# VHH binders against F-box only protein 17 (Fbxo17): the designs that were tried, part 18

Target 1, 286 residues: F-box only protein 17 (Fbxo17), of Mus musculus (Mouse) (q9qzm8)
Amino acid sequence: MGARPSRRQMTEARRLALTKLPPELLVQVLSHVPPRALVTRCRPVCRAWRDLVDGPSIWLLQLARDRSAEGRALYALAQRCPADADADADADGNRHDEFPFCALARFCLRAPFGRNLIHNSCGEQGFRGWEVEHGGNGWAVEKNLTLVPGAPSQTCFVTSFEWCSKRQLVDLVKEGVWQELLDSGQIEICIADWWGARENCGCIYRLRVRLLDEYENEVVKFSASPNPVLQWTERSCRQVSHVFTNFGKGIRYVSFEQYGRDTRSWVGHYGALVTHSSVRVRIRLS
Key: E = the ipSAE of ESMFold2; O = the ipSAE of OpenDDE; V2 = 0.75 times the mean of E and O plus 0.25 times the DockQ between their complexes.

## First folded at step 4 (VHH)

Design s49 (from v04 with T105K Y110V; framework vhh_lunsekimig_d3; at its last look DockQ between E and O 0.84; V2 from the best seeds 0.00; counts 0 for: pae E 2.3 > 2, unsure alone 63.5 < 65)
Fold by OpenDDE, look of step 5:
Structure s49 (fold): chain B 286 residues (1-286), chain A 121 residues (1-121)
Amino acid sequence: as target 1 above (286 residues)
Amino acid sequence: EVQLVESGGGVVQPGGSLRLSCAASGFTFDDYALYWYRQAAGIERELIASITSGGSTNYVDSVKGRFTISRDNSENTMYLQMNSLRAEDTGLYYCAAEFTDEQWKSMYDVWGQGTLVTVSS
């Protein structure tokens, strides 16, 4: 009764069998593996597999499978992506080795399109990911008084009686949008923010979103300065939104900046409520 | 130096009218939202009227239909026309403009010294 090879041995034998495939066929096979599995399971198999995963070939094939208009547009741009795009070369030449992967790999892994690139947009994690300036009693995080549709969390940031501000800097390249893609003129950056006031206290809200270059210089900005919500007005969540189009070349960062205060100078947190902030990237069909 | 100076306050009978002025110096406020606040004795300051750079106005309900905020950019002056004044309108009236620091890291308000409005019989 021959000992059935252990599942581990069969997996190892299958792995060994795949290592004998010509590189071209191996690339085809590996292109059907999900991005995370490519990196976590396939890349560590051997040097040859590592090199294939680190190269653009597998990722191009993955991108080619999306036959939508957007997918085709993306694929066309991906074909022009330089293989060696050292996306993570800090100005100081320190290759933050965090992602030895090509830009396409990063894109596939991070899946930036349609993803909200704002972290902790509702304050569920406190102020993590935000640069915060506190006026009065400062920012607080509270539960939403009213349901915000589609929000990942039913919490909000609340300002005080003096101006509070918070900022998040989104690195688009780090989020998977490679520089040449950003520079293609086919990328749109969609921003949105939800804000409101308490019923018993009005608020002033301001939003500024800036597209910045690699040196954090402002290239283009959007500013929203809605009218104050005054005391005893209707409780409603309001939305501010904007789409950056044709913003030119050299964009690297999105600076999302929120400001708020109350209208009554009340001790505590009676100022503007903000939640469900979003920065999303999409491809525009030419 | 950026400065706002209120004027036009005084004593008026119920039902009377006053016109407050807020003169700005050291900056042109044409691009700024402007505000009128008031503070009654023992009560926190409240925003009662606002005007955007584009001229859009907003009022607290208690003054709606009675007060009118306006601005004259050529004179760098904001106004508050107050009609049908009530005893409850008594207080110190402040004009304010919002500003940002140089880096837009924070916002702050510039306030006038206030002008006293007393509505009494």
Scores: ipSAE 0.831, ipTM 0.946, lowest interface PAE 0.5, mean pLDDT 90
Fold by ESMFold2-Fast, scan of step 4:
Structure s49 (fold): chain B 286 residues (1-286), chain A 121 residues (1-121)
Amino acid sequence: as target 1 above (286 residues)
Amino acid sequence: EVQLVESGGGVVQPGGSLRLSCAASGFTFDDYALYWYRQAAGIERELIASITSGGSTNYVDSVKGRFTISRDNSENTMYLQMNSLRAEDTGLYYCAAEFTDEQWKSMYDVWGQGTLVTVSS
């Protein structure tokens, strides 16, 4: 009783044959493997495979197979991406996270285009991911009884009778949008937020979205300051949206900042409802 | 030393008029949203009128068409013109300015001391 020698020998021969392929052919073969499997299954095979997965060639070939107009524009920009680009390094070159792959690998693994980069956008996980400041009775997370088209959850955040605020910092590079892509002038950052109040209640709502550099200095901002609503009579929440484009070089973060309160100094949570907050990134084609 | 000081309150008969003033000191309010709140006896304080830095106004339904909020940035003063006053308009009237605390990333209001309006009926 023992292992099957013929199967062991066959597996070893197959593995040795693959490791003896010229690098160009091995890259071609591995480029057909999905991103997660490249990292979890192919990378651990041997040093040669690890070095290929850590480099840009396999990931460039994956991007080249997207024949959409967006995919072709991204591929042209990706060809200029340095193999050892690491925006998680500080000014002294120290890496702050242990991400061993090139920037293109992060892009493919995280798939940032079109995805909502705001975590816990409707309060479905309580206050997780948000830095919160409580006024009066504070923020509450509640079931949203007001229509919000496309919301991933039927929950919302509700303010009290004094100013409440919450914010989230989105690191665009850690989400997969590498620095040269951000600096290309072909990236749009699309933000949106939904706000309202309870039937017959009033609110004051404010939104501030800032694009920050690597030192968290404000470069560009968008502010929404709609007139206070003293009595909410609408059947749906209102949307605020904005697209940042042509914002120059050096952007790293999006700071998404919400403020709200009730128009009455009463009790509880009868102020501004906010939900379905979003930050999305897309490529501009023209 | 940012302050708001109200004046112009008093006693009037039903159907009468009053003009309230709110003078700012320690800051210029060119870029600030400004508010008038009312607090009646035994009732919570309520926003009744708002004016943006651009001059856009909004009113609670009970005062709409009777009250007019305005601002004079050159005099650093805002006003509430109150016409066709009713017994229900009796209360303490507060002006407020909306501030953002950049250091703490919070918002807060700067409040006046309040001025009393009494409509006898």
Scores: ipSAE 0.622, ipTM 0.860, lowest interface PAE 1.6, mean pLDDT 85
Fold by ESMFold2, look of step 5:
Structure s49 (fold): chain B 286 residues (1-286), chain A 121 residues (1-121)
Amino acid sequence: as target 1 above (286 residues)
Amino acid sequence: EVQLVESGGGVVQPGGSLRLSCAASGFTFDDYALYWYRQAAGIERELIASITSGGSTNYVDSVKGRFTISRDNSENTMYLQMNSLRAEDTGLYYCAAEFTDEQWKSMYDVWGQGTLVTVSS
């Protein structure tokens, strides 16, 4: 067929053909493109495409496709999201230039309702994502020989003979749960953790999960202080869980704070085991 | 400054009873978990009894049914009632209270000095 156009030339010709569409048709076409491709492939095509990807219309159409009760409830709230909402703004209104998209775009890209917002929840990446304070011989990571249901990895964090502490701060807004959605009264924040003791060992485990405002001040707290697992007690792998509801306006962060130690002063890593920590967000129905 | 002071230790015959006390100064017990630990000669200190702020208790098997931990917030004092004492109960007994800081970085215990219990025939 003579001179075949290069891959670059073919892509350019397709982009030019689509740029001739009326805006309302272009929005419909682009709404069928996956979120990451919209940002990486469609946005650079021309200014008109960039403006559509940076605005709310395409993202509203994508959200509308979830016909479940949860999807319809979310869509109703998404329609109230201001077109100029800045997903990257901090408490002082400063805009971060790295993410110029609207709040709905960040929600669709991050998909916060579909995943655990705790990173490295089982220690599979060492301590990455966790702020740690070591007591005794400090925290360690090891293979968890007791099966933990639903865990992405069968690894755990282990504590020592003095209190070990660690924390992860989840920025709900940057994970895509925009502030007006958080303030809607229709959001639940579900937390869970799994903990236990090594065979023939005892442990003390504590969990504190705090909902913080944009200034990182505590607004709501959940604390779990289960009875210690004592040395000659039957082994157990136990879950603690809690659902935050009706927490009012102004929440931005979840501070997930874990503490553990042994019941004796044994050198080494014989304290509480923790794994499969989770923070999940969902929309409340009814 | 926060302090814990144990008292009530001493020498007792097997089968006897003893009541240990732990008094706090510089803070109140109200919202804190409290603990009794035991250290026998030649072994590590071990947790033997605990009581939560809500009054829930837990014990190691070796003392369950014989020892009772309790708290009296009005006296700012914790107790360990020790009944049916055995020779293996001999050791230093420590009380402890746990704290969590406001930020998240630390959880720590305040310890008493220890009180000696000797069970001899």
Scores: ipSAE 0.383, ipTM 0.729, lowest interface PAE 2.3, mean pLDDT 84
ESMFold2 (binder alone), look of step 5: mean pLDDT 76; pTM 0.753

Design s52 (framework vhh_lunsekimig_d3)
Fold by ESMFold2-Fast, scan of step 4:
Structure s52 (fold): chain B 286 residues (1-286), chain A 120 residues (1-120)
Amino acid sequence: as target 1 above (286 residues)
Amino acid sequence: EVQLVESGGGVVQPGGSLRLSCAASGFTFDDYALYWYRQAAGIERELIASITSGGSTNYVDSVKGRFTISRDNSENTMYLQMNSLRAEDTGLYYCAAEFTDEWKSMYDYWGQGTLVTVSS
């Protein structure tokens, strides 16, 4: 006997039953709905559901279900999160009316822990997401013939014979890491970058990663300036990595900046090869 | 006024030696990575030798074992000792200095170049 109502018909019948639950039971039931569905399907149902999804209780219950050591540490910090999230306003003070204002909701929706916060990390979307300065023939995006373990795409950015640079500004609060969580002293910001050159070509590569306050003032900096390579003979790219910890209070942005050029004045793109750039955040277990 | 001034270029026979100097004025070398570039045949300028602020050196294969880069921070001078010179070493030699914590430009300062001619 396999006669059952269609999934859509069952969902509609369930929604009608759920709208009649007391608020305290509705919060429990809705807390089992995945974050995207809470916003796209539950929030539009009625004002009472919208008010619940816009509040912290459902999201706090979702965080409480992760019983790992990391999950418990996050939950303790989440309990101290303010109910109103002014940080969700954009630069002009505008708010995203279609999404919850609660910082916990943004954290659950964005899932910043363990995710690469750098967009277009290998050039798989051209220069989208990057602020670029082109020296000489500029940057090119091309197939990467050099091994990079774990890279999401086999593409890379390659510089010309004059200085090329590109930058990405990561807004940690907009990515879901609310200000009190950043200020807790329990957040680590992990950065990495992969660099190299074409076979028998040379490069000069530099990385500067800065933690900036809300006014974009530099608070903490990491710089990597490897020795120039005159001939690349390796079968793999080299990695640079760093972990920021105990960086204090008031951090909002990560500025990720790459600089590179060829060691020769060759017309074309024979300089520094960069790919698989990453900025990741995690909670520290002491 | 900040300047790098190269000296020591000249005409030498194959197998001869020259020592190039690069002197800085208006700043000190202490925190700078220092470079020698060569422009041969007027078309290609290449990095041939580098020395970090910590003293680590690197060379292009064609000059390894023949050229030695060194620095004297107390005299604000960098040197390139060139031994066993070949006709292929003929070119304009440029020094460059780069501050590792300044990201406005990779090459904060460049010299004007000194000519080395290796001929019989």
Scores: ipSAE 0.035, ipTM 0.452, lowest interface PAE 6.2, mean pLDDT 83

Design s53 (framework vhh_lunsekimig_d3)
Fold by ESMFold2-Fast, scan of step 4:
Structure s53 (fold): chain B 286 residues (1-286), chain A 120 residues (1-120)
Amino acid sequence: as target 1 above (286 residues)
Amino acid sequence: EVQLVESGGGVVQPGGSLRLSCAASGFTFDDYALYWYRQAAGIERELIASITSGGSTNYVDSVKGRFTISRDNSENTMYLQMNSLRAEDTGLYYCAAEFTEQWKSMYDYWGQGTLVTVSS
């Protein structure tokens, strides 16, 4: 969608003319501005623009532009989103975001559908974003010499000879999927992970993915327990994947938990290789 | 309380056979993958055979075709049938399962081990 004016195309004279439009027309004009620019450039212009950006109408119009079957289904659900909803309010009612408090704004700004919600999925930023438990010589990050289709980086995590684990907790609401949308029964949560061993190495690999409520209680679980690699003559990586559907109401978090260790060596980092971990959300078509 | 108890070890001549048993209690046996490990003196434990909850098996190359892992979910027992035994098969044999407490704590639970001696 290339119809939106860039911030560099907005002259002072044009901006002054826009501030004199009725709110209904101003909403239409501002709805063509990219989400980031709405927050960083338009919102600070004056209180009237701030009130429009903080409200749902501009963001509903942004969603209306995706005329795919998925976009139309999302738009129907978005029209039912509470206008003043912000599910990231803390227990005292305080908002921690510096952005508009509208849930639709967060969705548009974060663009969660189809995006990988796992941060640092291949170890390209070391252990950033992961909670890590180191057994033996611990986890290491190394260059992945095994082809993994679609991986954004050539890096992988590798375990040592004792159990290593790492977890990422994905807050679906913080990523833009508001609570009523999660509860709609129309969301699918798609998980995947790639695991393997180096040439002439062996490993045990385990994946546990849990859907948690707002109190971090387990509601639904997927576990993958493939057979250990006891000896491979060639390097390999295999994918594990699962789709969560019809998981009910009250889900907030995805807990993505990886476990691995070496089956053969008692030194170094020759155990399970894990990379290209993903959590993606999509809308189910009726 | 989780318990794994091995039995069936003993002394056997080269070319002989033994069947090891691992009796399990204190967990839902059907839901767990189970393993046989072997430890020779002065060497770390080596995973030699595995069986998933679904019954899929895997073996280290040195025992393929000679050893067979199996499970009986009605008896909460796992077995290792060892045929064509060699002097190199001598060692302590442990059954094991993985347990996790929270996401942080993955650990192996081990039985006490059963000694297999292949000697003339």
Scores: ipSAE 0.516, ipTM 0.801, lowest interface PAE 1.8, mean pLDDT 84

Design s54 (framework vhh_lunsekimig_d3)
Fold by ESMFold2-Fast, scan of step 4:
Parts: structure tokens; sequence; C-alpha cells
Structure s54 (fold): chain B 286 residues (1-286), chain A 120 residues (1-120)
């Protein structure tokens, strides 16, 4: 007696009080709740809350709060987003994932703008997330002796003496960038990669990045083909970067494809070092 | 279909010169990076000279100033001019063209090799 309610009891009492609000006020109140809490805590409360979280209004209000030039441009596009769009539907309208929410909810939950959409960008999780082709002794994951600014790990991938390649396919719609937003002409897809070789070793490095439609047909391509380096003398890795803009309509995937080899037939992993690969999406200001 | 044929190898005295040629059939050189590799007895095969589609060249230190790589896209032929030849230049010389397929695989097309022997 006299003890204050536990955090759980206080949270439950608060939820019960809020369920008695009129729908128009409930939308405003719930729009201040962070996206993860809307899904994990608010959605299970009752059917009325579930219907609001599954709909676009709360998410649109969250987007309206970013009053930067970028935020205002995004909000204008978000107002035109179809409320019933199924981002993971196949050609027959069948849902392929378990995401029950609208496209705006996926955008808010995944926060794709500025985030690196490449997973395991430095090899910190081995080869997880990458489709790999091994030539010679294949790829290895090793410590990178050169600090790369902003890299989440000091690891890198290194090739052997025959061509090695690895690829990652980024589904932009699954990452939260809905189709009408991609088709708006206001999206930029920013790619980057860091490459090099061991001290006094050589490498051949190639990068191909393709924007693909829903059928995985190539629509546009960027290729980087730096000159082979026969002896690496730099203390830092080199960066390749490119921005895709004005790519038209129908883009769904980014295919990020790396290739490398040693300039010599050395047994082991003395070829191209690659790390801190990135695919990022941003809105263009007019 | 695709074939690279080297020529110009032979026996030469120290300090002499040789010019190697690599002729392509079944494809055009215009879009490809091209390479000369060398394999000497007891030594791993190594890239000694490269030339990009734009004509930019690169060399290993042991041949810089002595060897010159060049390409003639109209004749579909690449060359290696070798001057001031040394005993350590003895080996099999391979030309190669870098190729990528539509599925993400990368590979080199190789010639059969031409033997260069530097001896007295």
Amino acid sequence: as target 1 above (286 residues)
Amino acid sequence: EVQLVESGGGVVQPGGSLRLSCAASGFTFDDYALYWYRQAAGIERELIASITSGGSTNYVDSVKGRFTISRDNSENTMYLQMNSLRAEDTGLYYCAAEFTDEWTSMYDYWGQGTLVTVSS
C-alpha cells in the first residue's frame, strides 16, 4: 500500500485510457508514437488501433513532421501513395512477405533514406548476404590494415589469383521505397565501394551496378574499370562512387556486383581488397 | 569462336630486342582491357603489362623503360615491344583479354603463349 504502480501497470492504464478517445483525436495522439512502438505495442491494443496502424494516416502525419526541404518534398510524394498498395505482391496479386501494413508504414519502419542497404558491407559476418563466385583459392575475409572512414568494421574481402565475384541484390520496394516514389523522378540512388590491395601486391578491380525492373531486366548500368595496379603503394583504399538519377520508371532492384583478382598467380589471397560497399537512397530537391 | 594468337617469340641475345604481337579473331578489342602475362620456370605467372580500352598503360617495375605495350584496334592486334632484354626475361608470354558474361562471371580469354629465350 502506498507503492506506485509498476511500469507495466502504468503503461497498461495509459493504453486503456487512450482507447476511449474519438478516432480523430486518437490518430493525432498515436502519430507521436515511434514506428516500432506503433507496431509492437499500439497495434495489439484493440481493433480500432489496429485499423489505424494498418492505414496510412498515422504514418503520413509522422512524415509531415520533417520540415526540412527534403522532408517537405517527401511528404508531397507520400500524399499520393496508394493506401492499399501491396509492396510484396507478385504479378497475380499474392503477398510474398508477412508485412500487413501500408507502403508508408514500411518506409517509416525501415527508414531507407541515407541508410546503407548493402548488408554485411565489410565482411564482418563472413559471406552472409552475398552471392559469391570463387576463382582459384576464392574470397577470404580478413582484417583491413587501412582505416576506411565511416566503415562499420575494419574487415575486408580479398580475392585470390583467379577472378572472384560477389553480388548483392537490393529490393528497393522491400526496403521501404514504394514504386510511385521510385517512379517520381525525385529519387537518387547513391552507390560507393572501397578497393585496394596489400602493400606491394597488385590487383584488378571491377564494379558493375545495375538498376533492374521487377522482372530483373537491366534498365541502366554503371561500370567502374580502374586501371590494374601492379604494385600497391598507397596507405589508403580508393573509393568509387556514382549517383543514379533520372532513371525513369519501373526500377525495383539494385544489383551490386564486384569482381577482382591478383595480378600474379600467387596461391592464397593477395588480390583485390574490397570493403564498405554501399547503396543509399535520397530525395532530390528540384 | 574467340581466339587470341601470339607471335614474335624466339631466341635473342642479351641486350637484344623482340616485338610480340597478339591478334584476335571472333571479337573486337575496342571495349576490352588487354594484358601481357609472363611465366618463367619455377615462377608463378604474372601480369607484366596492361593497356586499357582508352590506351592507358601500366608495367611491373622490372620491365619499365624497357617494354612498351600498345594496341591497334583497327587491326585487332596488341603488341609488346621488348628492348634491352635480360636473361630473367626468359619465359612464356601470354596475351589475355578481359571478358565478363551477362550473369556476373568474369574471365580472361588467353592465347596459347609464345616462348622468349634470352641466351648467349
Scores: ipSAE 0.417, ipTM 0.773, lowest interface PAE 3.1, mean pLDDT 85

Design s55 (framework vhh_lunsekimig_d3)
Fold by ESMFold2-Fast, scan of step 4:
Order: sequence, then C-alpha cells, then structure tokens
Structure s55 (fold): chain B 286 residues (1-286), chain A 120 residues (1-120)
Amino acid sequence: as target 1 above (286 residues)
Amino acid sequence: EVQLVESGGGVVQPGGSLRLSCAASGFTFDDYALYWYRQAAGIERELIASITSGGSTNYVDSVKGRFTISRDNSENTMYLQMNSLRAEDTGLYYCAAEFYDSGWSMYDYWGQGTLVTVSS
C-alpha cells in the first residue's frame, strides 16, 4: 500500500462541544474521523470516547460509508461479525498484548486489502522477519541489478550451492482479516514471487505456499517448480503467481516458503535470486 | 521407502554410446521431476539433465544434442541416452529427486551412482 493523505485533526473547541452529545449522535459524528485519528486523537479524549473507539459500532459505520463495490461487500460481511468480537483473542479467548479493539477496528487500522503482508520482501532489512535455513555458504542479500516492477527495494536474496530455504508465516487475523471474513468464500489470497539467476550461473528455485488452520495444519497448498537454469545465461528475473479462492473455512495463516540452490555446486552465493515476495488479500466482487 | 537405483554405466571408447537407467520405487513416480547429476574426479556434482512430470526436458550446454533424458512411467524408470561420448564425460552419474520434509525444509533422494568411463 501507498501512504494515505494526511488529515487535519479537530480543534480543541470542537472536541469539547462533541463530548456533550448523546452517544448515538457522537457515534455518527466520530464515524467520519479517519481510523488513525480515532485511535490517536479521539480515544484519549475521555472514557465515553474510548468506549466508542474500543467498540464495533463506529467501525461498522466506517465500512458503511465506503460506497465502492469492495466497501459494500465488506459492510455486508461485517454485519455478520459479533458485536463484541475481540480481534486480539486467540482460540481460548485470551487477548494478545494489544489495546482492546474489536475485529472491525483492526481491519480499518491495518487496511490489509491490497497491502503486501510479507515483511522485508526484498531483503532490504537483511533477514528480519524471515525464518532461515542456511545450506552451504547460506543466504546472502545483494543489490538486484535487474529491474523488478513495483519492488520496494533494488535488493534480493541469493542462495548458496546447497539447499537454502526461508519462510514467513502470515497471520491473516492479526493483519485484520477476521475469521468470519476469511470463511465467507469472498476472499482471495494473491501470492507472487520473483526469482532468477545471475549471468554465467545456474539455479533451482522452488516456492511452496500453504494455507494453514489455527493449529498450523496444512489445508491447501500451491507449489511452483519451474525448470532449473542449467547453463550460462544472461541475468534474469521471472514472476510466479497464484490466487487462492474457494479454500473453505478455518484458514488462519499463509506459510510462504522459498527454496533454492546452485545447479553447479559453485562456491559462494551464485544460486537462486529471490525478491519482491508478496501475499495480498482482496475481496472477490464477481 | 523411497529408492532410486542407477544402472548401465561402463567403459566405452570416445564417440561411443551408453544408456543409463534409474529405477524408482516407494513414491508416485509420475508426479515427480527427476534429474541426472554428474560428478567428475575432483569436482562437485553438477546437474546435467532434468525431466519434469509433464515430460519437459533441460540440458547443460556441454551435453545438449548428445544426451537425451526420457522417462517410462509404466516402468517407473528414467533414462539417459548418451551419444558421442567424450573423455570429459567420465564420472559418476547420479539419479535424483527432490522432496519436501514434514516441516518446511527440502531434501534430495539420491541413487548410489553409476560410473561412466570414456577411454580407449
């Protein structure tokens, strides 16, 4: 996702006037305030405002005001969400170490639709966010000399001459996609990855993406096994992509798993190049 | 249990031919990509030929036009037909397949290797 437009916040005099409104009118007024400002500016005003921001009504009205086809579909699904839904609760009802927001608040604040849910997608922060297995000389991060459209950084990961693997587990509920929304049959999970080889090099690249339930059991998988690069070639970077649809109920996690090695068992880091990994969620409109 | 067993290696004169076989058991052969690796004296194993489950083939340039990889799904066997053999083709030839472990790592199944010697 791109940066949102900055919003002007209310003056002190206007906020003081609003604290005198009945709750039903205050909810209507505050529903026009952007999500970040509701949490950072409105929630601290008094206990009544805090209770409104922590509850679902104001966030449901936020969804109701989005007149796009996506917004209308979300609003219909959000009406099925329990009024007191706890977005931070685990399967046993235990809350995570966060402020008490409902599921709708988390969705509005995190804005998961269209955003890349993979952290550090190009290695621009080293190996942060990735679980890594180093074969041979392991993974390295280097400058990517091949332009990859839309990549947030001109960096890539590169494998050594033995199998290297790295994995990221995306918690869709923590990212704001609540369980009833995931179970609705209207959610698409879009994955993509870019891979290639250096000039004069060869590699094997594999991608496995698994949709997991709350216990981290595999429910659905996608595997990409493109032909190996076996011989001297010019530098290349190619995309693999897949869209998960109609995956059923009970999905919570996306496990994004990359594997690579050099085909010539070369020294150093001359194997598979991987970059611009993505997991994105969208609503199906037709 | 998964097994890959190579056969067909031997001694041939330069310009001669050999056919290597890789007999597979313990997995659904038709669903897997399979590979031939070569290890010459003093160097590490290199991937020389691949065949996908759909039958698509790839070769390193040094063997392209001389070697042909093929599979017979009814026999659970992969082949490497080697023609116009050169001294530099001498080495151990390994059949291989890649498998995901029960977690999130990858590992290779290898055959034991079959020796090809090209000399007079």
Scores: ipSAE 0.454, ipTM 0.769, lowest interface PAE 2.2, mean pLDDT 83

Design s56 (framework vhh_lunsekimig_d3)
Fold by ESMFold2-Fast, scan of step 4:
Structure s56 (fold): chain B 286 residues (1-286), chain A 120 residues (1-120)
Amino acid sequence: as target 1 above (286 residues)
Amino acid sequence: EVQLVESGGGVVQPGGSLRLSCAASGFTFDDYALYWYRQAAGIERELIASITSGGSTNYVDSVKGRFTISRDNSENTMYLQMNSLRAEDTGLYYCAAEFWDSGKTMYDYWGQGTLVTVSS
């Protein structure tokens, strides 16, 4: 990277005019600016604007504009959010992520509600984002010949004849769901996965999803152990889903863990097909 | 130490019946999925019957309606009742228990196998 500024900036005259407004009107004006532009364009203008963007009031006004039932419920919870974004420090007290904004800013910037927090959910980017354990010939990524509704890609992962596993650790706080919101009892964590077998093949499939505290200790667990497919005459994919609710306080991570293998000792990739894995967060309406 | 010990194999005529037993020790039997595998001469080992910790069963099509898998959690024993035996059912029968350790690994414990021969 060279030392050459190429960024568009507001004029001095415009900045001076805006900084002469009463603070309450300045907040109202800036609250109409999209979250990304607040951070990339408004925050660098001066210390007063930086302090406003780093504080909660402007982001509360952003959240107040969503008048859906979900938006109104979130706004009520957001008013109880601590002003400090210090939840970004790791278990050793180290701050690796260096997110300098308040927790409400992170929520607005990352938009975690309804978004799939699993990365590379269908293998469209190979094994990127997954921690993988290869048994036998290991995992492969291939075209999924079975249509899966809503899947972002027509690809899947397939296991070999020995147990294969892969997992993702989702940091809910880094995804924008602040600790006090997680602890509120009004958050649901929705998980889903699709699994199946090749035509005329069999598989064993297992799913384990764990909610972990800040030290990565298991607090709550969901396990799916469906009956093996011992011989399937057609291609198929089945969904497993679960909703975590009322899980208590101190949850930070979701560990999403898949296991599979073939029912035969066939060389190659004739085992469990897995795709369209998801972890989504939503607010419970009350 | 986890151990699975099979018994009940033997020689039987076509149309006959055998009951295989798998006695388990060294783990909490009630919590684990259990399997019967068959390996015929020159053929890879295949899963023929399964039973979950909750008692749900599944079978490969070739044995469905003829074989019945069951478990007795009070005796730490799994059974395979084999009826209407055919020459194609000849092979080594292995019991297996699906096991998770406390970490990231899944694996199976295996019995030593018991031979079933269906001949005329």
Scores: ipSAE 0.523, ipTM 0.816, lowest interface PAE 2.2, mean pLDDT 84

